# VHH binders against Probable fructokinase-3: the designs that were tried, part 27

Target 1, 345 residues: Probable fructokinase-3, of Arabidopsis thaliana (Mouse-ear cress) (q9lne4)
Amino acid sequence: MASSTGEKGLIVSFGEMLIDFVPTVSGVSLSESPGFLKAPGGAPANVAIAVSRLGGRAAFVGKLGDDDFGHMLAGILRKNGVDDQGINFDEGARTALAFVTLRSDGEREFMFYRNPSADMLLRPDELNLELIRSAKVFHYGSISLITEPCRSAHMKAMEVAKEAGALLSYDPNLREPLWPSPEEARTQIMSIWDKADIIKVSDVELEFLTENKTMDDKTAMSLWHPNLKLLLVTLGEKGCTYFTKKFHGSVETFHVDAVDTTGAGDSFVGALLQQIVDDQSVLEDEARLRKVLRFANACGAITTTKKGAIPALPTDIEALSFLKDQKKRQTNLKFSKWCCTASPC
Short names: E, the ipSAE of ESMFold2; O, the ipSAE of OpenDDE; V2, 0.75 times the mean of E and O plus 0.25 times the DockQ between their complexes.

## First folded at step 17 (VHH; framework vhh_7nfr_2)

Design x5 (from w1 with D56E; at its last look DockQ between E and O 0.79; V2 from the best seeds 0.00; counts 0 for: pae E 2.3 > 2)
Fold by OpenDDE, look of step 17:
Structure x5 (fold): chain B 345 residues (1-345), chain A 121 residues (1-121)
Amino acid sequence: as target 1 above (345 residues)
Amino acid sequence: QVQLQESGGGLVQPGGSLRLSCAASGFTFRSFWMSWVRQAPGEGREWVSSINTGGESTYYADSVKGRFTIARDNVKNTLYLLMDSLKSDDTAVYYCAKGITTYDSGHFDYWGQGTQVTVSS
């Protein structure tokens, strides 16, 4: 259905953008690594790029260092069609960096260069309030809650967006090593929980936030608040579970040859927001919501088939092509099963 | 183990006031939303009120709005319910619950044993 000729709703994503340095050789220490690959990232930034690549209007609000890396990151946003009018550059603080160590056991260890980084130093008075007020959807994570003054900036931005009538979207995107303690992480993440209209959490985050290892609907429903419109629990290869005031259910994802799961959640959220920004009534229609979630699952799945986050985010064309191919496969499988049952041996 | 212990219930006349307390242990109290739920005789559980981690956000059922006040002390790991202008319909066992209000009052993870509030002339 051709959305009427009206200007697409703006999705403003608020938070951090950084560069991950990934060693070119696995199983060695950072000091022993002969080189690093640059992997630009940040969950809110990835969401903005995901929205833009799918044909939506996106803007990013955050702070970067006035250095080569900061300008590189801003350039990546611009290259991907994301409005960068919400970006501030800090002349004193550096752009956030992370070095990723791949342990022999397959676990990832992060060494962060954020002492402090520019993203942590965003102030309320630096916010482009006009941009924030123009948002139809305001999306944010939890990393911006960790320290002042960025916490205050986050709160101000949320207030302004809400007052302007934006839908607030929250993906906590838990990064435990960045918090002083797990308890502090939980406390701060939950402190603004009731402000969000849409919340997305992973199964891991659900366990963390509830301290309940049982992954069931009851556990998920314990995160409900009175003003919530949509709660989503992503379950990796199992798809997602959704909860609204009127209905709840699950949408299966697609089986793909996963290479790297980085950015899959961001892709999912970006796709969801891009699909609902201009028609929020979808949230009240289970059939329509399921279609949107299927699309979001597809985008997440596609993102896993390539290395990296940003490079793996699909376009609308890629997503639609993928879905078309999946339908064909399903029809062929049904046909083959039918043929096998119809031939009386 | 999560423990919630309610206190402060009793017999009160219509128009009277009570203060309920809930002592919490076995979890990081400050990290969780807390709620009050009540159950009148022969009725199902009814959500009464919820409070966020810092106490800045509070929510109330329409039946108690303007009369009840939920509060918390994170240093003492204690949840409170101030009940003013009590009515006969407020007679119930009041439970402290860990979590936020859900679709129904039945989706809380943990409950206390409850404290009896009786409003009678």
Scores: ipSAE 0.671, ipTM 0.848, lowest interface PAE 0.8, mean pLDDT 92
Fold by ESMFold2, look of step 17:
Structure x5 (fold): chain B 345 residues (1-345), chain A 121 residues (1-121)
Amino acid sequence: as target 1 above (345 residues)
Amino acid sequence: QVQLQESGGGLVQPGGSLRLSCAASGFTFRSFWMSWVRQAPGEGREWVSSINTGGESTYYADSVKGRFTIARDNVKNTLYLLMDSLKSDDTAVYYCAKGITTYDSGHFDYWGQGTQVTVSS
């Protein structure tokens, strides 16, 4: 099917989509804030949008409230080219809302409207199984594991995707306040660890999952599963480290003036998945993998330069322009270094 | 502080059986994958087996598959290795370890003092 090779593989992202509300003024408690800015979010949804903006094919599977916010969120997915055939609307429960502030003393304050929210009520019998079976990559986090019935829907979706031959991609996206305890979070996040082909964690999540404050390759290796194809540890400004069955290493990120780091990890994952979906042999070739991770780092870096998650996710044009501009900066930096060693200011 | 204490080793004839135990403390045992690793005299460390948090997934090195069984008791915080059909090349110090690492079997962050298993006529 030569004509079918013109269509890209589908990346299906499963999980929550919600609205974060952040204060209009900094350094205040939630009760003191005079107003809030709404920021559509949810890591699985952000990944789907990131894929689509880079020119890939993405779908989202999840449940929203049958309310103005739920329909707004579904509209955002559609406007960004994400297939919405996997979205269900709950007639009774509301779309999830999260209010979060960082007080002037550095303490976080949060309030969640999830008692329950619609995303928690997705049932296994509501899943669009044909959409899930069509996935070349099936991507998920851990928030849908917290309670039933969504935990059972998550497990069924993983099973159906695996049976259909999809690559399983797991980014836990730990949100500790949503779990009954850190111990329960660790237990449940680790309970499905061996189901995934690709796992990405942050350095903070690695510390959490291992209870080891020494962040090195040995600590990451304590989480390596023999059936994994790729384990990634993102290190913020230091880029990422990668581990495969045959090789491991690090890829540096790009230096940018960060404004808002929200969604940088989701942008990184979306870029990774978009780059490998149609040729997964990249995972066996260290040189090619390093190029993909450099691209993913670029997308993450771009995302930090703008406010919000979804507004900051780059297009393929923006990512290419960024990479070309970084090559120019590297050339000018080498020239500047020569001048400083040859002549003082 | 993580503490892992192996026991149950000893001298056994080829074809014999042995049960190893590992008492765990200083961490929430049920939240972690656990592994057995062994080191034969004059050799590097070799991964033997791993078990997930709930005990429903188990993994074995090819050299022991079908002969060894890993198990855990999350109430008693104890890891087990049931060894059957023992061979002379199973002679080693056996360690329990916190984690699932098989990427490089010599790089475990936490392991016990070990228990000696010797298979000889």
Scores: ipSAE 0.521, ipTM 0.792, lowest interface PAE 2.3, mean pLDDT 89
ESMFold2 (binder alone), look of step 17: mean pLDDT 82; pTM 0.835

## First folded at step 19 (VHH; framework vhh_7nfr_2)

Design y1 (from x2 with T102I; at its last look DockQ between E and O 0.68; V2 from the best seeds 0.00; counts 0 for: pae O 2.1 > 2)
Fold by OpenDDE, look of step 19:
Structure y1 (fold): chain B 345 residues (1-345), chain A 121 residues (1-121)
Amino acid sequence: as target 1 above (345 residues)
Amino acid sequence: QVQLQESGGGLVQPGGSLRLSCAASGFTFRSFWMSWVRQAPGEGREWVSSINTGGDSTYYADSVKGRFTIARDNVKNTLYLLMDSLKSDDTAVYYCAKGITIYDSGYFDYWGQGTQVTVSS
């Protein structure tokens, strides 16, 4: 549906952007690796790019090092149509890096170069408040809560956005190794829980935040707060469950040949926010919300079919094409089943 | 095992004050929102108040707003409810609950056994 001729609502994503270095050879130590592939990322940055690729208006607020990597990352945002007026460059601190180790057992270990990194050093006085005030949606994670002064910057940005009337979107995107302890992670993540209008958590995060292994509606609803408009629980291949004040349900995702799940959640969130930014009434209409969530699931699914996060984020054309193809497959399956039942052998 | 034990309830005259306490154990208390819920005789459970992990954010039902104060001590793993200007309508069993609530319908993981508060002249 062609949104009327009016200026698209701005989605401002706040937080970290970094580069993952992935070894070119698996099963060896970082020191033994002959080389690394650069994988730009950061959940908030990925969300901003996802929004932009889907045809939305996106901006990123964060701090990068005034170095080659920082400028590379900023360039990636610009190339993808994300407004970079909210980016600060630190002359003294370096851009955040992460080295990924693939263990023989398939588990990933991360070695972070954040001692401190520039993203951690964002100050409240460095914030582009005009940009933040212009946001219709303000999206953030939890990594920015880990240390000062970025924590204070996060709180200030959130306050300013809320005062300006923005919808607050929260994806904690739990990274336990970045926190001093699991308890501290939980405490800080939950400390601002009531500020968000939309919250998205994974099943793993749900268990972590509730300390309950039972994945049911009751457990999810225990995370509900009085000002919440939408609670989402993503369940990987099972899709997502949604909760509002008036209704709750589930939307199945799409079966795809998954290559890499990196960025799938970010893609989902970006798609969701892009679809609701100009019409928040969708959150009160279950049928409309389900359609949006189906679209978000599709974007997440598509993202898993390619390596990396940012390179795998779909455009609106790609997402729509995917959905069209899925409908055709479903219709063909129904027809084949109908033909088999109609022939009395 | 998660345990919540309420105390401090009793008989009080209208206009009086009470302080309820809830001792929490079996979970990382400082990491969770906590709430008070009450149930009057013959009525359903009513949400009273909630507090965030740090104690800097509090919520109250309209019926108790301005009279009740929720607080927590994360070192002592204790939740408090200060009740001032008590009314007869405040007569209920008061429950400590782990988690956040929806107005008028509380979803909580765990509840205490409750403490009786009776406001009667």
Scores: ipSAE 0.295, ipTM 0.700, lowest interface PAE 2.1, mean pLDDT 91
Fold by ESMFold2, look of step 19:
Structure y1 (fold): chain B 345 residues (1-345), chain A 121 residues (1-121)
Amino acid sequence: as target 1 above (345 residues)
Amino acid sequence: QVQLQESGGGLVQPGGSLRLSCAASGFTFRSFWMSWVRQAPGEGREWVSSINTGGDSTYYADSVKGRFTIARDNVKNTLYLLMDSLKSDDTAVYYCAKGITIYDSGYFDYWGQGTQVTVSS
């Protein structure tokens, strides 16, 4: 039980928080760049912030370096109203860093400082189990599965949340370069597949997980497990498709002037979870689910209109205003494209 | 190229047992959930059982629950179905499939050639 006072359900998001460093100039290799801009991130942290900005209750469980960046990241969570009781600081290891560029030849280049980073060192005995037990929704990705001890912490947190009755929400958020091989990534991502009640994947991730180039309902349903309540496939500018035991369909996205798609998937997930946490019967009613997914698409679309993930995550007022404005405009023509894909690696 | 080759079918009396095998190649077997489906003459395909990547989670259709056991060997890349207490209703061609789903046999991407199981006196 979250509260005996009827307070909003708590969404606990588990995993990594890090800093992406992006070149100050476009189209260069990492070694050629004269400087970098820091962009705080991490899908689980972005989801927690997205929930909180929409007026929901969120907590983050993870580990940061006891360093200036780790304390800055924790500060960002606190300033955005995310419950900080699950944050640990590692005395020795540093906060995770990622350097990412899109070179002029179209290839992405990555350099990670995770040798190990603090997030990889979260142990089961460091978990705030009472916080995790209080979750009405427990949300996670796949990056914490890569190595020990964090894999064991992830598994323990899932077990405790499930035993306490939480809805388990899984967005693998695949980042292939962090895995020793595509095969290992697929194996580990799929090893916990049947633990989740809600799964969201992108079309790219669906192709990766199935090794099937055909993007259709058949391919998505090949991943449906018997206890799943909702499977979502985000399709970029084509919106998203949804699958439940009783129904399936698609919801169109909104067209906007996209600047940066980073965090759009996390915004979508945060919106979804915030909309269902206090009434999960939505998952059994197609008309209500479609309204929730339209709201989630709106939040994702808004997020693409600004650089960065966290700065672009909407408030509930911004999302509702966007929807009202779009309703007035829809009788004329669609004005913008929007991509529902998660951030690139 | 993905290949799934079923074997171990045959004629058996009601109450008898069979053990089916499915040899898999052309993909990383340990990375995928695997399933058994069956098709009786003149019927659509029916999901029978599924097993996760590590073999620690198993799922069964209500019609076979308690009588059938699914297993896998990730070293030999082989899927198994142990069928006990067989009934005439179990007569079908049994296929192994790559994937999980219980809703519609048409949702599996890859199927084997099948092995016939016939339960009669």
Scores: ipSAE 0.631, ipTM 0.848, lowest interface PAE 1.8, mean pLDDT 89
ESMFold2 (binder alone), look of step 19: mean pLDDT 82; pTM 0.832

Design y2 (from x2 with D104E S105P; at its last fold request DockQ between E and O 0.86; V2 from the best seeds 0.00; counts 0 for: pae E 2.2 > 2)
Fold by ESMFold2, fold request of step 20:
Structure y2 (fold): chain B 345 residues (1-345), chain A 121 residues (1-121)
Amino acid sequence: as target 1 above (345 residues)
Amino acid sequence: QVQLQESGGGLVQPGGSLRLSCAASGFTFRSFWMSWVRQAPGEGREWVSSINTGGDSTYYADSVKGRFTIARDNVKNTLYLLMDSLKSDDTAVYYCAKGITTYEPGYFDYWGQGTQVTVSS
């Protein structure tokens, strides 16, 4: 009964964490690369770190290999202030690896080592239920739904968080190559759609889920269910579109010199969740929501200015300085005929 | 092309029962939420019920809750509406629709041609 949870609400992020290996040279195929730099990754882990860097409280729930990479990844979470009490280590399976390159044509190439990886082997009986019950927000994607036993662990964690009163936040983070088929991906992603309070998808994911090539409000609202509080459709350079029961609209993003878009969506989600966790009435107030989404867009934009996901995630000071500089730049552009690129802080 | 064909409507006494069916083709039925919508004479379309991809989550309008049951058979690609304790107010054309939304039935991209249900003594 004398439980201490701190002053800020806890955001618990559930899912995979892995090592991304990126080429030491730009614009090459994976097989042509002479070497790779390792970078911690995984959308749920990136969200937890994004929250923590913005001054929020975050925890990560997932499973890593009992190997050098798994312990390094757990260390990265701890060094970034993410509560690690939800991490399990598998004695047999290895930490997931992903090799990724950004080719000169702008397309990404991926190769995954998941045969199985440790994250796929998280069981329901390994869950730290007390940590999950302490969540004010419980965040998850869809990769944990792909195979058992992790699918059952995912469902159990969602159930426990919901029963404890958490806000459920869902970013499917579709990775089509990891699924047995597009039809299975759509089926499983949609099977838990009504469990979420907040859903964020990209325009590409919206097209995938609806099989509708028209990107309009009607298409987005075809996926609205009565228990949703917020549906977000991210549009890359065009910003985002938001839908609530009371209102809908769009928020423009910031223009920066993008280097690597990896983790921009996770940074956006982390910023959103960090801004609302302690006052969820923001979701009922369009003016306040728009300001939160502008902040989230700023965090996403900053994240695109560096290689990798975790190294590029902004602190609260960096995000606020970026916004201050953008306000001054927008004022100068308003008075000038010349256009300039947005300047990150 | 998405095709939805409703059947099973008819004339029924108050307190009676009907089972509506909707045969689906032209899409992967099991991957989509499905809904029933109805339109009474001279009225707008009204959402009735929705069911998720696996059939384990179901939603009902207040006007039908406890009397109607939505179900699906993902092997036969068929959506059902089991209607019990029918009232005169349930008289409408019933449409099968692909999608979830409960706020504005015009947000459904695809629906069938409907089946008439008439409840009268």
Scores: ipSAE 0.568, ipTM 0.828, lowest interface PAE 2.2, mean pLDDT 89
Fold by OpenDDE, fold request of step 20:
Structure y2 (fold): chain B 345 residues (1-345), chain A 121 residues (1-121)
Amino acid sequence: as target 1 above (345 residues)
Amino acid sequence: QVQLQESGGGLVQPGGSLRLSCAASGFTFRSFWMSWVRQAPGEGREWVSSINTGGDSTYYADSVKGRFTIARDNVKNTLYLLMDSLKSDDTAVYYCAKGITTYEPGYFDYWGQGTQVTVSS
């Protein structure tokens, strides 16, 4: 039943928003870097922006510093059409920052300015409960679980959203350096595991959470809880696997010239949520779900073709155009193979 | 190596109570959901109960709901199953398992040796 009122369901994304400072020169220390590029981000914020760019209704709930960076970040949300009524500004705490070091081996090191940052200090009493109650989908990560009072705020928000009938979407988005220990990360991530209706994890996260290196259906299903509707495992260039109570399978992604994988998962999740928010019955239809996941994979793939997270998030037009082009390529390849087989050498 | 050791089983009369314990070692106990599974003679393994990392969320099979209580002590690395109002149908080997509730007990990676619970008049 299409909700009679032509209004799109609201996706509320809860969590952190921060700025990554990326050195302009790789292979040097932060102190030796002549400059930094600002890269606004935060997985929940990225998801909200992704939803909005795809034509969905999105809101962000979080706390920012009442500083230039906080207002910049809020401005980015607004610029991208995300409802910012859930944003609180802290007059004392600063906006979260991260300095990214690109090691010669390609690994990233992070130096966080979160001691504490404003996002960590969100309190339950600061929550826009009306906004949260209006959510058809409530999406969250795990970073908000790291410290109080934000943990309590997270729990309250989840409770309110659930009571209001929202679908709870969970992407743990593991950031080990932000946690006191891997064990603590696992403990807290798993502490609320059963609250989510949809869970998306990467292959890396799957291994982390299960401590099993075997990437198979059994390992994934070991994370199944009784109230789960959809479990997704993203496999990078291999696409994703999906699990429901009734069916499971895989959806391949698209081959692209990847430049930066940052935000790809967020794009995927945003796309998924945008596609299901108004019709959750998709979760019970494998064919429909596969189409949604194909779309989500496309959005993720597109996101990798540009540098950064937020700048790389596609619009609905871009995503659809991409998919159209991919179909043409496949048809042309089939035709070329057919022509080669039909021409008697 | 993950080790799970069940204890507390025994013979009990219908309507009686037992407390099972599972001592866990070889992994960060507090970081994982834990479960109880049972296997009656000639039957397959049946999920009984699961508990989250913090102990604030618990799940039960319909067959044991209201009678059994799962609990954990993360300091002692011990999982518990309090069984009240025991019935003959509760007769089984009870296993402690590492992991979340799965529809199929086969998704658990680690099990103990089990403890026998016999409910007989």
Scores: ipSAE 0.904, ipTM 0.959, lowest interface PAE 0.4, mean pLDDT 94
ESMFold2, look of step 19: ipSAE 0.446; ipTM 0.781
ESMFold2 (binder alone), look of step 19: mean pLDDT 83; pTM 0.841
OpenDDE, look of step 19: ipSAE 0.837; ipTM 0.927
ESMFold2, fold request of step 20: ipSAE 0.535, 0.470; ipTM 0.815, 0.797
ESMFold2 (binder alone), fold request of step 20: mean pLDDT 83, 83, 83; pTM 0.843, 0.842, 0.836
OpenDDE, fold request of step 20: ipSAE 0.902, 0.903; ipTM 0.958, 0.957

Design y3 (from x2 with G106D; at its last look DockQ between E and O 0.83; V2 from the best seeds 0.00; counts 0 for: pae E 2.6 > 2)
Fold by ESMFold2, look of step 19:
Structure y3 (fold): chain B 345 residues (1-345), chain A 121 residues (1-121)
Amino acid sequence: as target 1 above (345 residues)
Amino acid sequence: QVQLQESGGGLVQPGGSLRLSCAASGFTFRSFWMSWVRQAPGEGREWVSSINTGGDSTYYADSVKGRFTIARDNVKNTLYLLMDSLKSDDTAVYYCAKGITTYDSDYFDYWGQGTQVTVSS
């Protein structure tokens, strides 16, 4: 059906949802930390919530432990308006937990409780295929590719979504410590590269995937597949670079006082998908795409101004207000400069 | 460091067949897409074919589709191009490259030295 029917297209996000535990105190090792704050997360889940908060329609497909944390995470999805009909609960395995700290020496320390976690145990026969078939966009990452049976569930879900006509959106969201080796991560991430219509990577991920420390358009285009509709490289403070069959360019981001960058990429992706789901011809129009990417950059920037991922994801009202304030700030700067030339010489 | 060495070129008659090989070293071959690119006399470089990490997805330029087959052996770290029904227009130096095709073949970072294929009567 046409996107102009008044009903918004469904964005289905597939993958893991987990709890990150972060120290209450900065700069300590995990063993030295006096306590931890739970931070619900998982890139695919964050994308679904981001879409919903911006006024889009989202669903999440994944598996959680039949435990207090799994039910809490499902509750967070429901409270944020994400369709939960694709969620399964595993009676034996626990919800995934991750403990992460940035030590004062700059080293990251990780401890994962995934031996296995419930998300890893999603089977193809547990998939809600009708929900997946209803997707206008099907979004996924790479973490579900790491082990069976969830790898097979991931592949089946992609196949069903594609056959039903969905746009496939891929954000690998590399978590290198979860893979048995960097080589295996690269192999598996790249094994499904040509299945996607949209791919988003960070500059760090691009360096990892290409083994090329030079981060330029040439390096990005070395991963371009001609059946791709859009390749995005996020560049942190430099915004993002976009590539299509017809054009390429860059969109600068907004400068904010960052507090916590967690979830900024997921906010960016959610904003992108929400903006294009009902009119994918945007991908053929550079001026329109640039406006969408500026909106996505704004959502990413807003997300960095607050602690956590999910708590920091903006609503559509917050995103529009932010853009209005940024436009007013630019106008005030121009007025100030003109006053300066008019008053003092 | 990345090393790519093509072989198997030569002189063939129109309608003939040839198999090109590319020995790869200095990187984890199975983790990367690989491509063939060619350069005819006096022309720019032209993408010919690409293959994914596992070898189960293959892509071809329209000019060679149906006639050429790309393959890889991840145990031997070798990329292949099987060329059938060769035409005079296929005369070129053939290079293997690490990566996927791009808008412009100049975006490939690593190339072999090439192997000459000449199709003449």
Scores: ipSAE 0.525, ipTM 0.818, lowest interface PAE 2.6, mean pLDDT 89
Fold by OpenDDE, look of step 19:
Structure y3 (fold): chain B 345 residues (1-345), chain A 121 residues (1-121)
Amino acid sequence: as target 1 above (345 residues)
Amino acid sequence: QVQLQESGGGLVQPGGSLRLSCAASGFTFRSFWMSWVRQAPGEGREWVSSINTGGDSTYYADSVKGRFTIARDNVKNTLYLLMDSLKSDDTAVYYCAKGITTYDSDYFDYWGQGTQVTVSS
């Protein structure tokens, strides 16, 4: 039943928001860095912003420190049109921070200031349950499962959302360093697995969760549960693979000059959710789903073309423009190939 | 190497009870969903039951619902299947399997050798 009231369905994203501090100079230790750039982030927050920028209705549920950084982060959500009624501020705990070190080998290391941070201290009794009940889609990650009381808050929020009829969207967004152990990460991530209606995992996460290095349909389907509507495996530059009860396939992504892959997954998820929130029947139509996934891939691709997560998230206009340009390029390539084949040498 | 070893099977009369066990090794048992699958003679594999990592969520085939109880001990790395009110149709080789899916048994990644359950008067 299409909600008659013409209002867009609300997507509520639950979880952490934090600031990454990125050194201004690469190849040096954190202590040697002369400065840091602030990079606001958090996968759930990014998803909310992505939804909003695409013209969707989004809200964020989480806890921030009652400090300059917390208020800055809340301000960023607000500035991007995300409903912040689900945000709590902790007077005693600080906003989560992460210092990013770029190693000489190109790998990133994170030093987290979460001992504990405000996001970890969200309690069930602090939840805006009215907001959560108003969600048509409730999206969450796994970081909120790491410690109490936030775990309990997560569980309560999920329960309330589900009871209210929301579609549950789950992106584990694995951050191994935040967990006590890989085993604990796997255990907790999987503990709520069967509650999700939509699950998105990366190839890395697929391997991690299954302990199988084989990237095939069988491995992916090992993550299937009876109530799952859509399983997505994102494969970076290769696009995504989708699985439903009735069909499965792959959607290629777009080739772009990637600058920074940060937030690409969040952009993808945000785009997906924004497209399906008001018409979930798309999940049962392969052709329609493929179109949505193409759009989601486009948003992910665009996000990689700029530095940072939040600054790189595209608007609906940008996404549509990009897709139009891609079509033109494809048409021109087809014409060029056709012209080359039609000229009898 | 992943190992799953079933035990507890045997001959039982209709209406009787059995308790199957599956000893797991070679992987982090507590991190994975576990399942029971059975195969009757001449029949295909039939999913019986699954349990999540913590044991708080359990799933059952309609054919065994209300009669069978799946449980796990993560400290002992052991999966259990309590089978009550057994019927002749429950006669099968019962396999312990690693994996969370109940969609298709083909997607489980590891299987035990199975234990024979025979329900006969």
Scores: ipSAE 0.464, ipTM 0.787, lowest interface PAE 1.4, mean pLDDT 92
ESMFold2 (binder alone), look of step 19: mean pLDDT 82; pTM 0.831

